# VHH binders against Bifunctional adenosine 5'-phosphosulfate phosphorylase/adenylylsulfatase HINT4 (HINT4): the designs that were tried, part 2

Target 1, 146 residues: Bifunctional adenosine 5'-phosphosulfate phosphorylase/adenylylsulfatase HINT4 (HINT4), of Arabidopsis thaliana (Mouse-ear cress) (q84vv6)
Amino acid sequence: MAGVNQACIFCEIVRNPTTTRLLHTDEKVIAFQDIKPAAQRHYLVIPKEHIPTVNDLQRRDEDYSLVRHMLSVGQQLLQKDAPQSIHRFGFHQPPFNSVDHLHLHCFALPYVPRWKAIKYKSLGPLGGFIEAETLLEKIRPLLSKV
Key: E = the ipSAE of ESMFold2; O = the ipSAE of OpenDDE; V2 = 0.75 times the mean of E and O plus 0.25 times the DockQ between their complexes.

## First folded at step 1 (VHH)

Design G13 (framework vhh_gefurulimab; at its last look DockQ between E and O 0.01; V2 from the best seeds 0.00; counts 0 for: pae E 17.4 > 2, placed apart)
Fold by ESMFold2, look of step 2:
Structure G13 (fold): chain B 146 residues (1-146), chain A 125 residues (1-125)
Amino acid sequence: as target 1 above (146 residues)
Amino acid sequence: EVQLVESGGGLVKPGGSLRLSCAASGFTLSSYAAAWFRQAPGKEREFVSAISTGGSTTYADSVKGRFTISRDNAKNSLYLQMNSLRAEDTAVYYCAAPGIEYDVWTGHLDEYQYWGQGTLVTVSS
């Protein structure tokens, strides 16, 4: 299928979902638990299409709606599974992403152990972890053209 | 100076409603998670609800479906709408925010550096 990368471990999960317990699946995305959770709950939401990183997203309706949908799925899962925790949603930016397949980190905080917070620190202009809403603002299609 | 000031507490009969407000000053509330806690007489302070920077909300099981947390970024304020109040909801309610250096926000007390003085909610016939 278009965009599937056979060398990609997340594409493998999309292709063979019976090898991973899925929390969600639909036409565009799947969600599952991170294999090495960094928080009380740590879910990943990924597109079925292989999109390597946040840098491959542009100010287009399809990219914006995809990220909005990924966020909505993550929010619904954590609101159901961990309603008492503070939730955080975001993406690693290169070079800090270890898998080149776009994946939304969905945390029910706190981080466990607490020092793992360093891994998800925003570095501002230097990059690091980007909040999902910040990414949505960055890729939001132009409001109107005059 | 960072300040959080709660208001809107009072006496309400069981089944009634109240809306609590928390005005923040000295920082931009929308840059951080924010939370409500409560402390009943003779008990430890307990988590009630939180809202993330992205607007995701979390509730204690005891208040889920009855309480709604919200934020008005233009007014730099946090709110707690409390419906279907019960006698067990009687407590001093506090709003809380983490410190400026703290980018992890949870329902756990030791994650929050800034606290308001509290507003008393009494649910009684």
Scores: ipSAE 0.000, ipTM 0.090, lowest interface PAE 17.4, mean pLDDT 80
Fold by OpenDDE, look of step 2:
Structure G13 (fold): chain B 146 residues (1-146), chain A 125 residues (1-125)
Amino acid sequence: as target 1 above (146 residues)
Amino acid sequence: EVQLVESGGGLVKPGGSLRLSCAASGFTLSSYAAAWFRQAPGKEREFVSAISTGGSTTYADSVKGRFTISRDNAKNSLYLQMNSLRAEDTAVYYCAAPGIEYDVWTGHLDEYQYWGQGTLVTVSS
């Protein structure tokens, strides 16, 4: 595993997956329930590689594909577990991320309790919570290899 | 046993500075976010500052530009440098950490599992 941070709790989960119930695992990402769910369903999708924040992502195919894959996994999980709920996907932007290991929040709304919504509020140019689709647009590759 | 122990509080004049320390034991502080809270007499405990595992920081508006949160991984400690102190900064300051929890980045008290006993900061002329 390249890019592992020994001090990172999420890297530890990646290294020791038996300590956490995984909802999904593949070559690139794992998914698990947030330890303090803020909604009817609250899952996290993280890359196995230690990527600290969304700011560390670049406008390149690799990063775009990774985030897209993370989103896809989250969508599939919520579709399976909470198909009748409203789904929301996004990331905390620095400095609002408590764990500096890239993690996609996957919500089956409503928030529980309702005040939790504040934690995931977009602050526009000030940052805050960024929607996954917005992030994907932001990191979309500038040049096509084809 | 998980423990957080604050120190560094005391009496200081307005405009003065203090540096608070929080020593963690029983767990690796650098693996988790950590925060400072404070509670003034007769008031509710309020968020002061937080730092993520990677060093990202946030501050309450009331302390922004004056306080600086930092950590020393080697010492398993959290710090709060307080400059330009004001009378309204008088409070018991608490160190908090989520413990085994993760992705805690709010000023909401119940999201932090571990707390110190606090250290008193008094700003008075």
Scores: ipSAE 0.019, ipTM 0.387, lowest interface PAE 5.8, mean pLDDT 87
Fold by ESMFold2-Fast, scan of step 1:
Structure G13 (fold): chain B 146 residues (1-146), chain A 125 residues (1-125)
Amino acid sequence: as target 1 above (146 residues)
Amino acid sequence: EVQLVESGGGLVKPGGSLRLSCAASGFTLSSYAAAWFRQAPGKEREFVSAISTGGSTTYADSVKGRFTISRDNAKNSLYLQMNSLRAEDTAVYYCAAPGIEYDVWTGHLDEYQYWGQGTLVTVSS
């Protein structure tokens, strides 16, 4: 579905960033610092298109290319701003996300305060946080150009 | 000024029910995750239940199947329906909101910026 959801806070940032300094903007995504950073660097990369959660992504080239591009943007930003830190990239899976607009978390570790490590822990089949590379494997197109 | 005001506490017999209300003022509750915590006499404040902006709910193991959290965005209010009450449920119950934050670990006290005054629930033995 094309367009922007007016009830979504991230769709509002896409349309009219007022208090949010953009770290990156292109035709597909924007990136900005999380409003309450959980690490030395905590960036969010979001699509301009409203996609609610990782569960709304399918095994198709469009979705795969979007997530790959989001990861690339996050990697470039952290390599620039925190090249000596260990980087971590991933998504909260429902019901653990608070904003229903797809957003990639990009961390320059360590987490601050340290207890936030639990907030971003993967719970395996129980859900929780999913690493970006794991999501890419799950949505990889099964047939080329399908 | 951001305020949360709880009501609905009281004295109830084991097996009884109570419905707690939390009225928010100075901010729009539907824009935030919200939670209920409780503190029993001589104990630390503990997580009870939370609801996300998207409506997903989480419950402490001790209250699962007995308590139901809900919100009414038109009334800017949060509710906790408490059924099959036990003596161990005796506590002051607090409504809490995290302030401006995109992702909330709902069970952690330090996520919550705004707190109500509390409402006392006593379950008679």
Scores: ipSAE 0.057, ipTM 0.442, lowest interface PAE 4.8, mean pLDDT 83
ESMFold2 (binder alone), look of step 2: mean pLDDT 81; pTM 0.827

Design G14 (framework vhh_gefurulimab)
Fold by ESMFold2-Fast, scan of step 1:
Structure G14 (fold): chain B 146 residues (1-146), chain A 127 residues (1-127)
Amino acid sequence: as target 1 above (146 residues)
Amino acid sequence: EVQLVESGGGLVKPGGSLRLSCAASGRTFSSYHAAWFRQAPGKEREFVSAISRGGSTTYADSVKGRFTISRDNAKNSLYLQMNSLRAEDTAVYYCAAEDYGLGSFYDYSTPEEYDYWGQGTLVTVSS
């Protein structure tokens, strides 16, 4: 619903980025630092289009290309800003996500404080945090059964 | 900063209902993830229910289907509707809120994730 988009804080940042320092902007995505960072570097990459969650992504070229592009932006930023750190990229799966607007978490580890690692743990079949590469395999377009 | 004040606790018979309220002051409540926890005498605080900033809800298995968490951002309030109450629901109920963070809130059941806590309201279920 249109009213949902007006209430979305990330949609507001896309429309009016003056309150947020952008690390990247292009035709499809923007990137900025998480306001409550959980690591030495904690960036968010979001699509300008309002997509609520990873469950709204399908096995199709458009969705796959978007997530690929988001990951590429996050990788480029962390390689520039924290080349010596171990990097981690992923998404929180619903039903318990912070904002209902798709956002890729990009970390330069370690987590700070260290107990914040629990927020980004995979819960296996129950969901939780999903690595970006794992999501890409999940939404890979089905062209053949190899 | 946020201050949380619970109300609505009391004595109720098994099978009865109560509605708990949590009033937030300070920053706008709509900016927070919020939860209800409870603590029975001599036990640790246990998770009851949580509602994310985006409105997603989750419940402990012991209360699922009986309790409903909701929020009213215009009234800066969080609610817990408790139905079909049992003796084992007897506890002090605490409202909790996680301060503004755009990153993630998925460890909803860990008390240490919450920045702000109310003082609690006692719920006693007895015949």
Scores: ipSAE 0.000, ipTM 0.231, lowest interface PAE 10.8, mean pLDDT 80

Design G15 (framework vhh_gefurulimab)
Fold by ESMFold2-Fast, scan of step 1:
Structure G15 (fold): chain B 146 residues (1-146), chain A 123 residues (1-123)
Amino acid sequence: as target 1 above (146 residues)
Amino acid sequence: EVQLVESGGGLVKPGGSLRLSCAASGLTFSSYAAAWFRQAPGKEREFVSAIYTGGSTTYADSVKGRFTISRDNAKNSLYLQMNSLRAEDTAVYYCAAWTKDSYGVPIYSYDHWGQGTLVTVSS
């Protein structure tokens, strides 16, 4: 279910990057600061392709590689900008996501103000925020012929 | 330098058993998922079995109940115990490991392969 959506705000940033300060850009993803930061550093990494939510990801090499790459970009940026901080990476699962375009939240902790931590709490099997490593395990490719 | 070296292949009669070994240098199997693949003459390379970092295992339908994958972290080795061998199991068997990128995220692209070990099951 991936594609380019003309009505999506993040697709607009991909098309018109001049109005947004990008922290990273490559063939597959872009990264920028969240407009309402919830932590000392709060970055978003998004695919250039429109993928609405984590529920649109499947157990296949392409999806796994994309999420892995998103995480690697986020980790690189926070190691550069906040190497002494504790870092946290994850996604809001529907219906808790604010934008229907897949986006990885990258935090250099602490949360600011402190009570924003509740917005990024995992509800376990009930959903909520999912750690990037947990998502990668869920979409891990099944082994196949090579 | 990462190397995977398979051993234990050979000629065996139908119904026989073999244990394949894969020794790793430059990576530790306890930190990576590892798998066995095989390629018969004139066929594509096919999946046989995998073991994940947490110890869970997966098997191809053609080998379920007959083959067992295991690892010995102290010896940094991966094994495939093959029982009730059939002529259709004749193939070169390859050890493969999923690696991590520079940020510690596993890469399931099989960047590391062994040279293979030949298993021949006489018809």
Scores: ipSAE 0.000, ipTM 0.100, lowest interface PAE 18.6, mean pLDDT 77

Design G16 (framework vhh_gefurulimab)
Fold by ESMFold2-Fast, scan of step 1:
Structure G16 (fold): chain B 146 residues (1-146), chain A 123 residues (1-123)
Amino acid sequence: as target 1 above (146 residues)
Amino acid sequence: EVQLVESGGGLVKPGGSLRLSCAASGFTFSGYAAAWFRQAPGKEREFVSAISWGGSTTYADSVKGRFTISRDNAKNSLYLQMNSLRAEDTAVYYCTADFEYNPYGDSLGYDYWGQGTLVTVSS
C-alpha cells in the first residue's frame, strides 16, 4: 500500500505551508499554532522528517537530539509569547494521537475550557499523554562502555 | 452539517438502568477519542467517561463500576450503559467529539454541545 506520509497533513504543511503561519522554521523542525487550541497558547512543534509516533523513536543520538531540539523550540516560543504562564510539553501516545506525524504539544496553561485537561491526561501503563521530559528519559542513549 | 445528537435519556427509579446513544453526522469517529459529560441542576458540567479509538476507557470516580462507555465505529456512534442508577446521576448528558487535528483536513477538534439527553433518577 502507499505510504501513510504521502497522505499526511503535517508533511503537507512542511512542503506547502500556505494556510499555516509558521512560528518557527529551521533545518529539522517547524512550529505553528494548533488549529483548535486547548489552552491560552497551544503550539505544535513537528519534525520535517516523517516520524509517525513516539513508539517509532529509539535510543539513538539522532532521535534524542531531535526531541530535545523540539522541546527547546517550544520552550523558547512560549517564553517569548507567554513568559508569565505555566508551560507544559508532551506527546499523545497511540491511540490518542489523531495525526500519525510526531508532534510536540506546547501549552501555556490554563486549558481552555478547563475540561480539555482530560485530553492531555497521562493514563499510566495504558498510555495517553506523555510529558516531553519523560519521553527524553525513555529514549536517552546508553553510554558505550570503553 | 456537523452534528452530534444524544438520545436514550428518561425517567428511571433508583437501581434502574439506561443506555445513552450519541450519533455523529457530517464526520466520522474513526480514529478519534470521544467522551461523555453531564450537568446536574444547579451544578457545573462534569466529566463522566472517555474512550480512545483503541478502546481504552477512563471513568470518573463517581461512576466507576456502574457505567460502561463503548463505541460502534461502523455506526458512527458512542454509547453509555448506565447501571445501578442513583439520584445523584440526575443530569443532562452530553457527548463530545474529543478530536485532535484531523489528518484529512476537516478538523473538528471540538466540544459540540447539542441539546443533550435528560436522565432523571427518582422514586
Scores: ipSAE 0.013, ipTM 0.222, lowest interface PAE 8.6, mean pLDDT 77

Design H01 (framework vhh_8h5u_2)
Fold by ESMFold2-Fast, scan of step 1:
Order: sequence, then C-alpha cells, then structure tokens
Structure H01 (fold): chain B 146 residues (1-146), chain A 126 residues (1-126)
Amino acid sequence: as target 1 above (146 residues)
Amino acid sequence: EVQVVESGGGLVQPGGSLRLSCAASGFTFSDSSYAMGWYRQAPGNQHERVAIITSGGSTNYPDSVKGRFTISRDNAKNTGYLQMNSLKSEDTAVYYCAAEYGSGSYFDWTPEYDYWGQGTQVTVSS
C-alpha cells in the first residue's frame, strides 16, 4: 500500500471498516462517528487517500474539490440527523491533531460536556481549530487572469 | 495525582540507540483498560504517532520507524518504553508519552484526553 501510513488508525478503518459503522462511503471519502463524541452528534469525514494534515493541501482544484466534497457529506449527514441544531465543521491544525490523517469534524452543537468547547477553539493566526469554510478560502484556486 | 513522566532523551549520533521511559502514577499499565502510545513533534513539522500498544497487546508503527523502534511496558515498574535503534537525523524531536482509556482508541492532541507527559528531547547529531 504505497503512500499509506501503516500505523494510521484511519487508514486501518478505510482498509478494514468491519468494527466501524460507516455513515457514508463513496469513491473518495468515508464518514463515521467519533469514538469519543464531543457533542450531541460528532462525525468525522476522512479521505480514503492518506493526506496527513491541512498543511498538505495546496491551492489547486483537486484539493479544493476534495475539501468541498468532505464538507458537503458532513452537511448532508447532520441535516438528516440533527436538522434543528447549529452545525459546526472544521479541522485541527498541527500540532493540535493527534491523528495525521486529514479529518473533518462535524458537530451538532452544543458540545457535551460543555468544557469540550475549548478543544475546538480557534487560536487565530497562531493556529488551533480552523473552520472548514476558512480552510476553503485559504486553498481556493487563484484566478490567473485579470 | 495521575500523571505520566518521560525520561531517557538526549544527544546521540546517527546510527545510535536510546531507550525512552514513561513512568505512570495514579494508574497502572497492567490495567487492561489502558493503551499507551509514543508521539513526537519536530520543529516546523507535524506531530505524529510513532508507536502504540493497545490494552490487548497489539503494536503498530508507521513505516518511518517500523523495524527500528519497539514499544513495550513493564507492569512491575509501571513503566512504558520506546526502544529506538538505528537513529537518523529526522528522528530529532520532542517525544511524548500518552496513556488512554480503552483498547486502541484514538484522540486529538489535547490535555483533555487521559494522560499526556511533558515530553523528552531527542537530538540525533554528530
């Protein structure tokens, strides 16, 4: 499996999803519930390809389309399962992620217990949690013509 | 007080070996409910999981360290270890021990997830 981190738990779920109930699967991504949910609903959307972190994404159509697709899957799942809740979508930026496989957190708020809000706080220019829409703006392909 | 404390880091030449220790207090590694892992972070790089041992005894390593690093635990001393052989300059990092409740679970880097140590510096240089 060239390009696959053998110690990556999310790569293992992609290869062997037997013990993990998938909420969604398609050609590019899978979605499942976080093992320690931090909110009433806490889903993860991950690419099947091993991409370590948001820092490995570039301003290119392929990367932008992947993140847009991940967000779309997360939005559809939460709209189905928790339509009355406020939804939040984002990524932990290094060094605040412990799993080096790109994963979108999808929350139906509020956080449970409430102090878990601090875990998903943005630190602004210093990093921390980045909202999915903010990441999409950062990796948006530049218009090359005036 | 529940904590883990790393030790054993230092300066070593390329090709050398180090053994890191993770001393636990307030809980025991022999408790089948606990898994243990080693994580590292180098300046300017992403942090990564370098070794895990589950409560069931299964071990996992990324390709970057597989065959060179070995994770183990000593129940009598309530201490986990990372044996690092054939060290390379790219192994230079702060190494952290983490203990987590469950069997092979994962968690994001936060002080909220069970027990994280303060880290121990490993530098591979001549």
Scores: ipSAE 0.000, ipTM 0.149, lowest interface PAE 11.4, mean pLDDT 76

Design H02 (framework vhh_8h5u_2)
Fold by ESMFold2-Fast, scan of step 1:
Order: structure tokens, then C-alpha cells, then sequence
Structure H02 (fold): chain B 146 residues (1-146), chain A 125 residues (1-125)
């Protein structure tokens, strides 16, 4: 139908929540396990709104609060399911993302198998994986002068 | 079962062009987003990544083909393409199409779930 992106698998999961076991759902986001987990726990947190990539986020309260909320959901889930593990949260920057729908990766380390760590490596100025806290700092809203 | 079929290979002289197509049959390309890539293998070598494209059209290429090769896709048909220009003898290989349903991709052949039978590209006078 017009207005529906049927090519986006995450938009389909949002439309048909019964097709995927949801770990979390609220007005803004859903969370579920990655189809090919790269770690002991590998969760994805996605907005219900179709936002293609981190490059589509702007330095404004709306975008900042969304990413903060996504991180909060991921942190709560991993604290519940893997409290003894080291947790890592981040996003693939284009062109390294497979799905053009914003999604936060939430890992309970270690990576399994261990060589999957390469898939989630930050490439510095060349891009790659960006930590959620680093993205939040990058899109932090500018304060107005008094 | 899913079949991935590559086509468009052939014999071309150095400096020539070819356009490869990757078509999938079966349900794994229907209605879902995924990364799609091209890999090549010359005799005696491992598979080498040639190009990758996300569902939204973001692309990446190794330096050996950057500026000469262009990957594209038709999301409605879940079909991929590789436009190869300024071909060199070093580009001679069997070219394979692969897709990744893992929601993310990697540089290794094992990162992709499906491989086709390949299409032969020979660059020779």
C-alpha cells in the first residue's frame, strides 16, 4: 500500500509484532533478539518510526531523547538477562548496516564466535560501529544563550 | 529452497564493460530488507569481496575496483546489479552474488547466507 515500506524488514516487524518475540514494546520503540546473535545476548532496539540511519539524526531534543530511550531500554534488558556480563551498545554507520532502519545493537559480551568482534569494530574517522554514548554526545542539543 | 542466479558474464577485452545481474527465486528476497554483495574468485584464490549495498542503497568497494565498478539494486524485484567498467585482466574471475539475512553484514564470504553458482568474467584479448 501507499505509504508502507514493505521492503523494510523492521517496518514489517513493527506492523506484525506476532511474527517476532518482542522483549520490549512501548509507544516509540520495540526490542527483539537479532536473528543471528553475535554474542551470548544480542538484542536490537528499533524505533517504530522509520529512520534509515544514524546520519538522519539531528542535534535536537527529539532525536536525542529517542536515542537515549533506545539505550535505556537496551540497558534494562541486558541488566535483567545478563547482569554479570560486560555490555556494549552501538550502531553501524552506513554503509556497514544491512537494514536501513535505525537499530541499536545491545551485546552481552563476549562475541560468539570471537572473530565477530571485527564486524562491530569502530573505524575511527572512516566510520564503522559507533558506541551509543558517542552518538549521544554527537547529537546532543545545543543550549541557547540565556 | 532459495536459488540465487548470476548472469551477464562473458569474454571482454581490456578496457571493456560488462553488467552483471543477480536474481533470486523463492521467498527470502520477498518483502524483506537485507545487504547484498558481489564476491569474486580467481583460480587458486579465496573469495574476494567486490562490492556491497545496503537495502537503502549505501555502498562500499575495495580500492581495487573503486571508481570502476558500481553496485545497485532494485528493491521491488530484490535484484542486484554490478556495472563493471574499465575492465582489467586482473578482474578475470567467477563472480558470485550473495545476500545476508542477519540484519548486518561482514567482509567474509561466510557472512552471506546464499551463494549462487557464479558467472564467469574473462578479460583477455
Amino acid sequence: as target 1 above (146 residues)
Amino acid sequence: EVQVVESGGGLVQPGGSLRLSCAASGSTFSGYSYAMGWYRQAPGNQHERVAIISSGGYTNYPDSVKGRFTISRDNAKNTGYLQMNSLKSEDTAVYYCAKDLSYEWGDYPTAFDYWGQGTQVTVSS
Scores: ipSAE 0.000, ipTM 0.231, lowest interface PAE 10.3, mean pLDDT 76

Design H03 (framework vhh_8h5u_2)
Fold by ESMFold2-Fast, scan of step 1:
Structure H03 (fold): chain B 146 residues (1-146), chain A 125 residues (1-125)
Amino acid sequence: as target 1 above (146 residues)
Amino acid sequence: EVQVVESGGGLVQPGGSLRLSCAASGFTFSYDSYTMGWYRQAPGNQHERVAIIYSGGSTNYPDSVKGRFTISRDNAKNTGYLQMNSLKSEDTAVYYCATEGPYYDSSGYTHFDYWGQGTQVTVSS
């Protein structure tokens, strides 16, 4: 179970949600707009529990279900707010993440300004941005205990 | 501009049920594109969210009402509902329907953009 980090700004938003306008809240996640949007819409979906990065996720049902739920929330929000736009969902892999609390970036394209697309490029095995569907495949639960 | 009007409040005994209705109008997009919630306020307390339904249809409830209250909406009628079962004296409050527009018209506060005038629910023997 991930703990609460007092130095984490997203843990602070979870503890004091009135400081930030929430687009979504449920028992496991909250969603809000990025303070410096990089696209026409730029939302963040975060777990209420402190999970630092994608590297802290394992190939197990609990982690897979959490990421799938985060993606579902992000998809629903962008379908509501920008149904005509192309949507993109993903995570910054360390060291490229700005906050050490797991957060799904949800974009309604285009990026604004358009050169911000570089910030959200995948760098393959070297890291960078990983699409949510790619992460889900990576953490898909194994058939056996090993 | 979006407007909402609550109805269905009243006096009920503990263990009773009520269904609140929220009639809405003035939407630019279909009703199910908006987030709709129910809040309540008892004297001396802040507004407490008791139910929310998001544009995608997912719902959320605080532990105080989970399993007893159900939020729903009829998109064809632009009407939201709160079914309240197994009512307790602590459920006594003025209940408000709140609807927020698409995110582009929202403020930076964690409150809904469009509030009704409220309907009184009193649970007493």
Scores: ipSAE 0.000, ipTM 0.108, lowest interface PAE 16.4, mean pLDDT 77

Design H04 (framework vhh_8h5u_2)
Fold by ESMFold2-Fast, scan of step 1:
Structure H04 (fold): chain B 146 residues (1-146), chain A 125 residues (1-125)
Amino acid sequence: as target 1 above (146 residues)
Amino acid sequence: EVQVVESGGGLVQPGGSLRLSCAASGGSFSSGSYAMGWYRQAPGNQHERVAIITYGGSTNYPDSVKGRFTISRDNAKNTGYLQMNSLKSEDTAVYYCARDWSEYSYGIEDYMDVWGQGTQVTVSS
């Protein structure tokens, strides 16, 4: 790594999904399986718009609605494909994200193998993994509290 | 795909120093930054982690080398380093550089998917 901006591989998948099987596509997001699944089901939900990280999200209706929609898509896919499993949804926070394109991890637990859980651990003040519902609370618009 | 190549190994006397380099070469530019680690294997032993540096720059060392070895990276040169000081005969091993191709590596060996061919370090008179 050079410490400079690199090409966005997820923007490439959005433009040309030739080598990636899409599990979902709509006007705002696509979903596909992680290339190195960490669980029996490991899906990624990404916005078609390039948003680099969770730190680029603000307390505004547009951002809240996008994350809520991403979570909804992930929940629907795992309910269809793994209804018996416990599901977990979340994001890696900088600097721990490898791809600077917002992506929601959707897991049907348990992690396979078990030690893969460490990649998705919250690191307290260091950040690490943030649950989708926790992020939604952080970006909840103050003017849209009902 | 990206491969890594180690260099800087050799013969050194006890108490001496060596600096190992790990250069990424060839292959595709992959998305993101990955953890890099140094591992070693002496005859008859399993691979042992020597040092890890995460995507965020955090480092970790086992007690056997803590205070003597320092891992670093130069992202502009796409190179990792292991500075080894106060070398002991028990440090004799083949040293391997590894990268985790997986997103968000935390230095667990099972996530290290790209391994170099190794460089021999021998600490002896």
Scores: ipSAE 0.000, ipTM 0.133, lowest interface PAE 11.7, mean pLDDT 75

Design H05 (framework vhh_8h5u_2)
Fold by ESMFold2-Fast, scan of step 1:
Parts: C-alpha cells; sequence; structure tokens
Structure H05 (fold): chain B 146 residues (1-146), chain A 127 residues (1-127)
C-alpha cells in the first residue's frame, strides 16, 4: 500500500502554532482542539516528533511510554473540561487517518451531530478506529527473558 | 550483525534515472515499526533528507525531490528502495539509507534520529 504525504500540517502546528491555541505543551507532546470538532469536546494530542501512523509504533518502552503519556494528557484535559461526560480515546488506522502524523482523538461524548459516530467506528480486524487502550496492549513491551 | 547496506549508485547523465536499494540484515522492517529514510550528503555540506517511508507505506519528500524521487519498501524482502528520475547535477551526493523507530521533522537530515545507517553509495550526475 503506497502512501503519498503532503507537507505535514501538524508538524507546522508544532513549529509555529500561530493559528492554534494549545491546551497543553510539554517536552514530548502538544494538545489542541480539533478544527472540526465531532463531539461536545474533541481534542487532539500529538507527539512533537513526527510519527506518521500507529503502524510506525512497536513493542518498545519508548513507544509504549509515548502513547501512555498521550492518553494521560488527553484524560487529564477531559477530566478538567468535561468531568461529567463519557470520554473516548483512540486513533484512526491507515488508510482512514486524515493526517499522516500520529494523533490521539479525545472525545467528550456525545458526538455532535450524532451521525459523526460513523467516522470513529472500529471495524475489528478490518481496521478503522482503534481505542487507545487496545493500541497500548498491542505495543506493550515484551517482558525481559531471564 | 545488524546493518543496512546500500547499492545501486553510479554515474548517470542529467535527466537520467537510478534506483538505489537498501538491504537490512539482523533485524526486520516488517511489523517492528521501523521507518526508513534516504539521506544524502554532497562534499562539504550537511546531510539532507531525501525521502522517508513508514511501515505502512506513507511517504514524505522535501520540495527539492518531490515528483522526481519515489521511496518504497518491500517488507517481505527486508529491503527499501529509492527510485530517482529526472536527475540533476545538484543531486550528486553520497546517498545513505537509514532505519529507525522515529524521525524528527525538526531535524530530518540529522543522523542521530535513526538507529541504523548504511555506509553510503555514491551518485554522480554529470555529462
Amino acid sequence: as target 1 above (146 residues)
Amino acid sequence: EVQVVESGGGLVQPGGSLRLSCAASGFTFSTEGYAMGWYRQAPGNQHERVAIISTGGDTNYPDSVKGRFTISRDNAKNTGYLQMNSLKSEDTAVYYCAAGIRYSFLSGYQPSKYDYWGQGTQVTVSS
């Protein structure tokens, strides 16, 4: 499956966030509101380092720690901004991702309008949206052999 | 031994084409999440990013080569490729294959962002 990338818009936001208000920034990630929110709250958490998709992650402590940190940031933001809502966290798997820069979708449900839920359905083995906890299990580092 | 090895470099006339290969040994490109890239260095210059490809096949190119160069990978053969078309004298450089679990858009030409580097293969574009 050949992919052709445009210039990465999220890399540009990391370098020059002039048109984007950051909800969070630290050494490894930034967070901001999706420009076309699909839910009552719709935040994106992205790594500062360019990682194109979930397929570029492997069972290593560095990758596992990064995704867990992204999830933690998203959870903290939604707990602050929408504590009464049901929260959902996940990634679009290729080819369904809109931008080739790893980004965690953080939703305070319900989806608005409700038919936007279709964009974020898991298709099981066929791909689609993957929950953050499911991705963490897939990239969980193997235990050291003793 | 864990390494990547480039091949396919050579002398070509302006407007010509070359295909570079990058063979990995001691590790697999496959589902391990390794991205791979091609970098080049002309004498006296810093390394410049030429192309990057993810494990899923997503690609990225700088404007200097976009539309002329195509990066690809064959996970079954554990090999990456760079197809170079419409070559210019400015493309003359040593081309390096790199593989790693991450790269930085802020420092895309910096070797420190990749885990494995090849020895390089010379590409010369001249009449």
Scores: ipSAE 0.000, ipTM 0.141, lowest interface PAE 14.7, mean pLDDT 76

Design H06 (framework vhh_8h5u_2)
Fold by ESMFold2-Fast, scan of step 1:
Order: structure tokens, then C-alpha cells, then sequence
Structure H06 (fold): chain B 146 residues (1-146), chain A 126 residues (1-126)
């Protein structure tokens, strides 16, 4: 192990998005379709900044605003592309995340095939998938301005 | 059943060259949605993308290997290749060939590839 290179494939997409069609891009996030969709629509929203997991988020304005913005982008995309579907938004908590770069899953349900629903099941205290709104409550700053 | 098998790994000195081969069976290499890629894993690291080639011959490389590595394919032989030049000690890893069939191409994440080889060891050492 002589290499100093730590690959993050999502950081690669942020730097070089030539192979990935972006559904959204702004100063803080990009959004694109999951290459192996688990539902009729399956989008990912990621920060341009490398944040490995939900456990790296703290109760501070910057983290709260970032996650809220990610959710807003996902909601706008699915409202445009699948307004009649039930939408679900959330994150895989470690060790169940496939990539160590924070990414919001945005689903237009149902899951396809149906068995993929188990991959996105919440396990309560054991972790698993966490709904975006539940994460926002967990990282809400104690001294938030109204 | 689709299978991929790597060959060509070995020991090489810094600045040397190696050519890896990836033989695909069960499906032809030519299709609108067929892509083949090379990933590597060094001790202590996650799988890293090295090179991607689609059925049309379009290629993609990370900055760490761009200009040194070249991915190619021979559709008649259902075989992909990775030509590695100017090898460095940090290129030491197990190299994996992966293949995927999908109607949508995107990020080329490791979990997006359905068919993986068993890996071939590349060691760059004097």
C-alpha cells in the first residue's frame, strides 16, 4: 500500500461529470439518476463537498441547510418527473451505504423489482435507511433562527 | 450466463508496462448498453475506478491514470484490454474487470456492475 490516492467515485463525478447526465447542478449539490434504479424513478442528490456519511453531520446551520437544500432539489425533480407517484427520500446509514460520499436517495415508488424495498428499510436503533425528514430533525440546530 | 475473466497481471519495475486482458462470455461485447471497466483495490482502500469503455468505444479515466493507461476492446474476441504504461508503486493493486448491461449510463459506481472477474494482481516494485 504505497498509494496516497483515495478514490471517491462521486467526487470524480463532481470533478468530471462527462459520463453522467446531471439533472441539477448548483454551487453546493448535483443530482443525477442512479445507474441501477431501484424504483420507477431513482435519483441521487450529492453535495460537491466530500462528506462521507450521515454520521459526519452535526447540529449546525451549515449541515442542516445543506441537507434541507438536498431534499428540496430532490422534491422539485420528482414533482416535475413523477408528480402522480408517492415520493420517498432518505439516506443509507453506515455500514449499509454503498459509497462513502453523502447521497440522498429520491424515489418515485413503487420499488422495481419489489424485493428492493428491503434494501431501503429502516431498522430503528440498528440503523439502516433513514428518512430525510428524520435526519433533519436529528441535526436541527438548537439555536436555529425563526 | 455472463462471465468475465482477467489475465496479464504480474510483477513489473517502476516505469514499466503491463497489458491486462478481460475475456467476456455469455453475451457479445457489442451492444448499445454494454460497458466494460477496470477497477482496482490496494490494501486498505475501497475499489477505485481505473477505466471505462462503452460498446461504442467511448472511454473515461480518472486523473490519476489519464495519459498513462489506455482501455480498448476487440469486439470480435469479446475481450477488453488495459494497457498500463509508466507504472508507479501506487499502481500496485488487484485489478478487476467488470461488465454491465443497462439502458442508462451514469456514474459507473462499483455496485452498478453486475458481472465481476476474480481479479489479477499487479505489483510495481524494484
Amino acid sequence: as target 1 above (146 residues)
Amino acid sequence: EVQVVESGGGLVQPGGSLRLSCAASGRTFSSDTYAMGWYRQAPGNQHERVAIIDSGGSTNYPDSVKGRFTISRDNAKNTGYLQMNSLKSEDTAVYYCAAVYDETWGSYLPQDFDYWGQGTQVTVSS
Scores: ipSAE 0.000, ipTM 0.136, lowest interface PAE 13.9, mean pLDDT 77

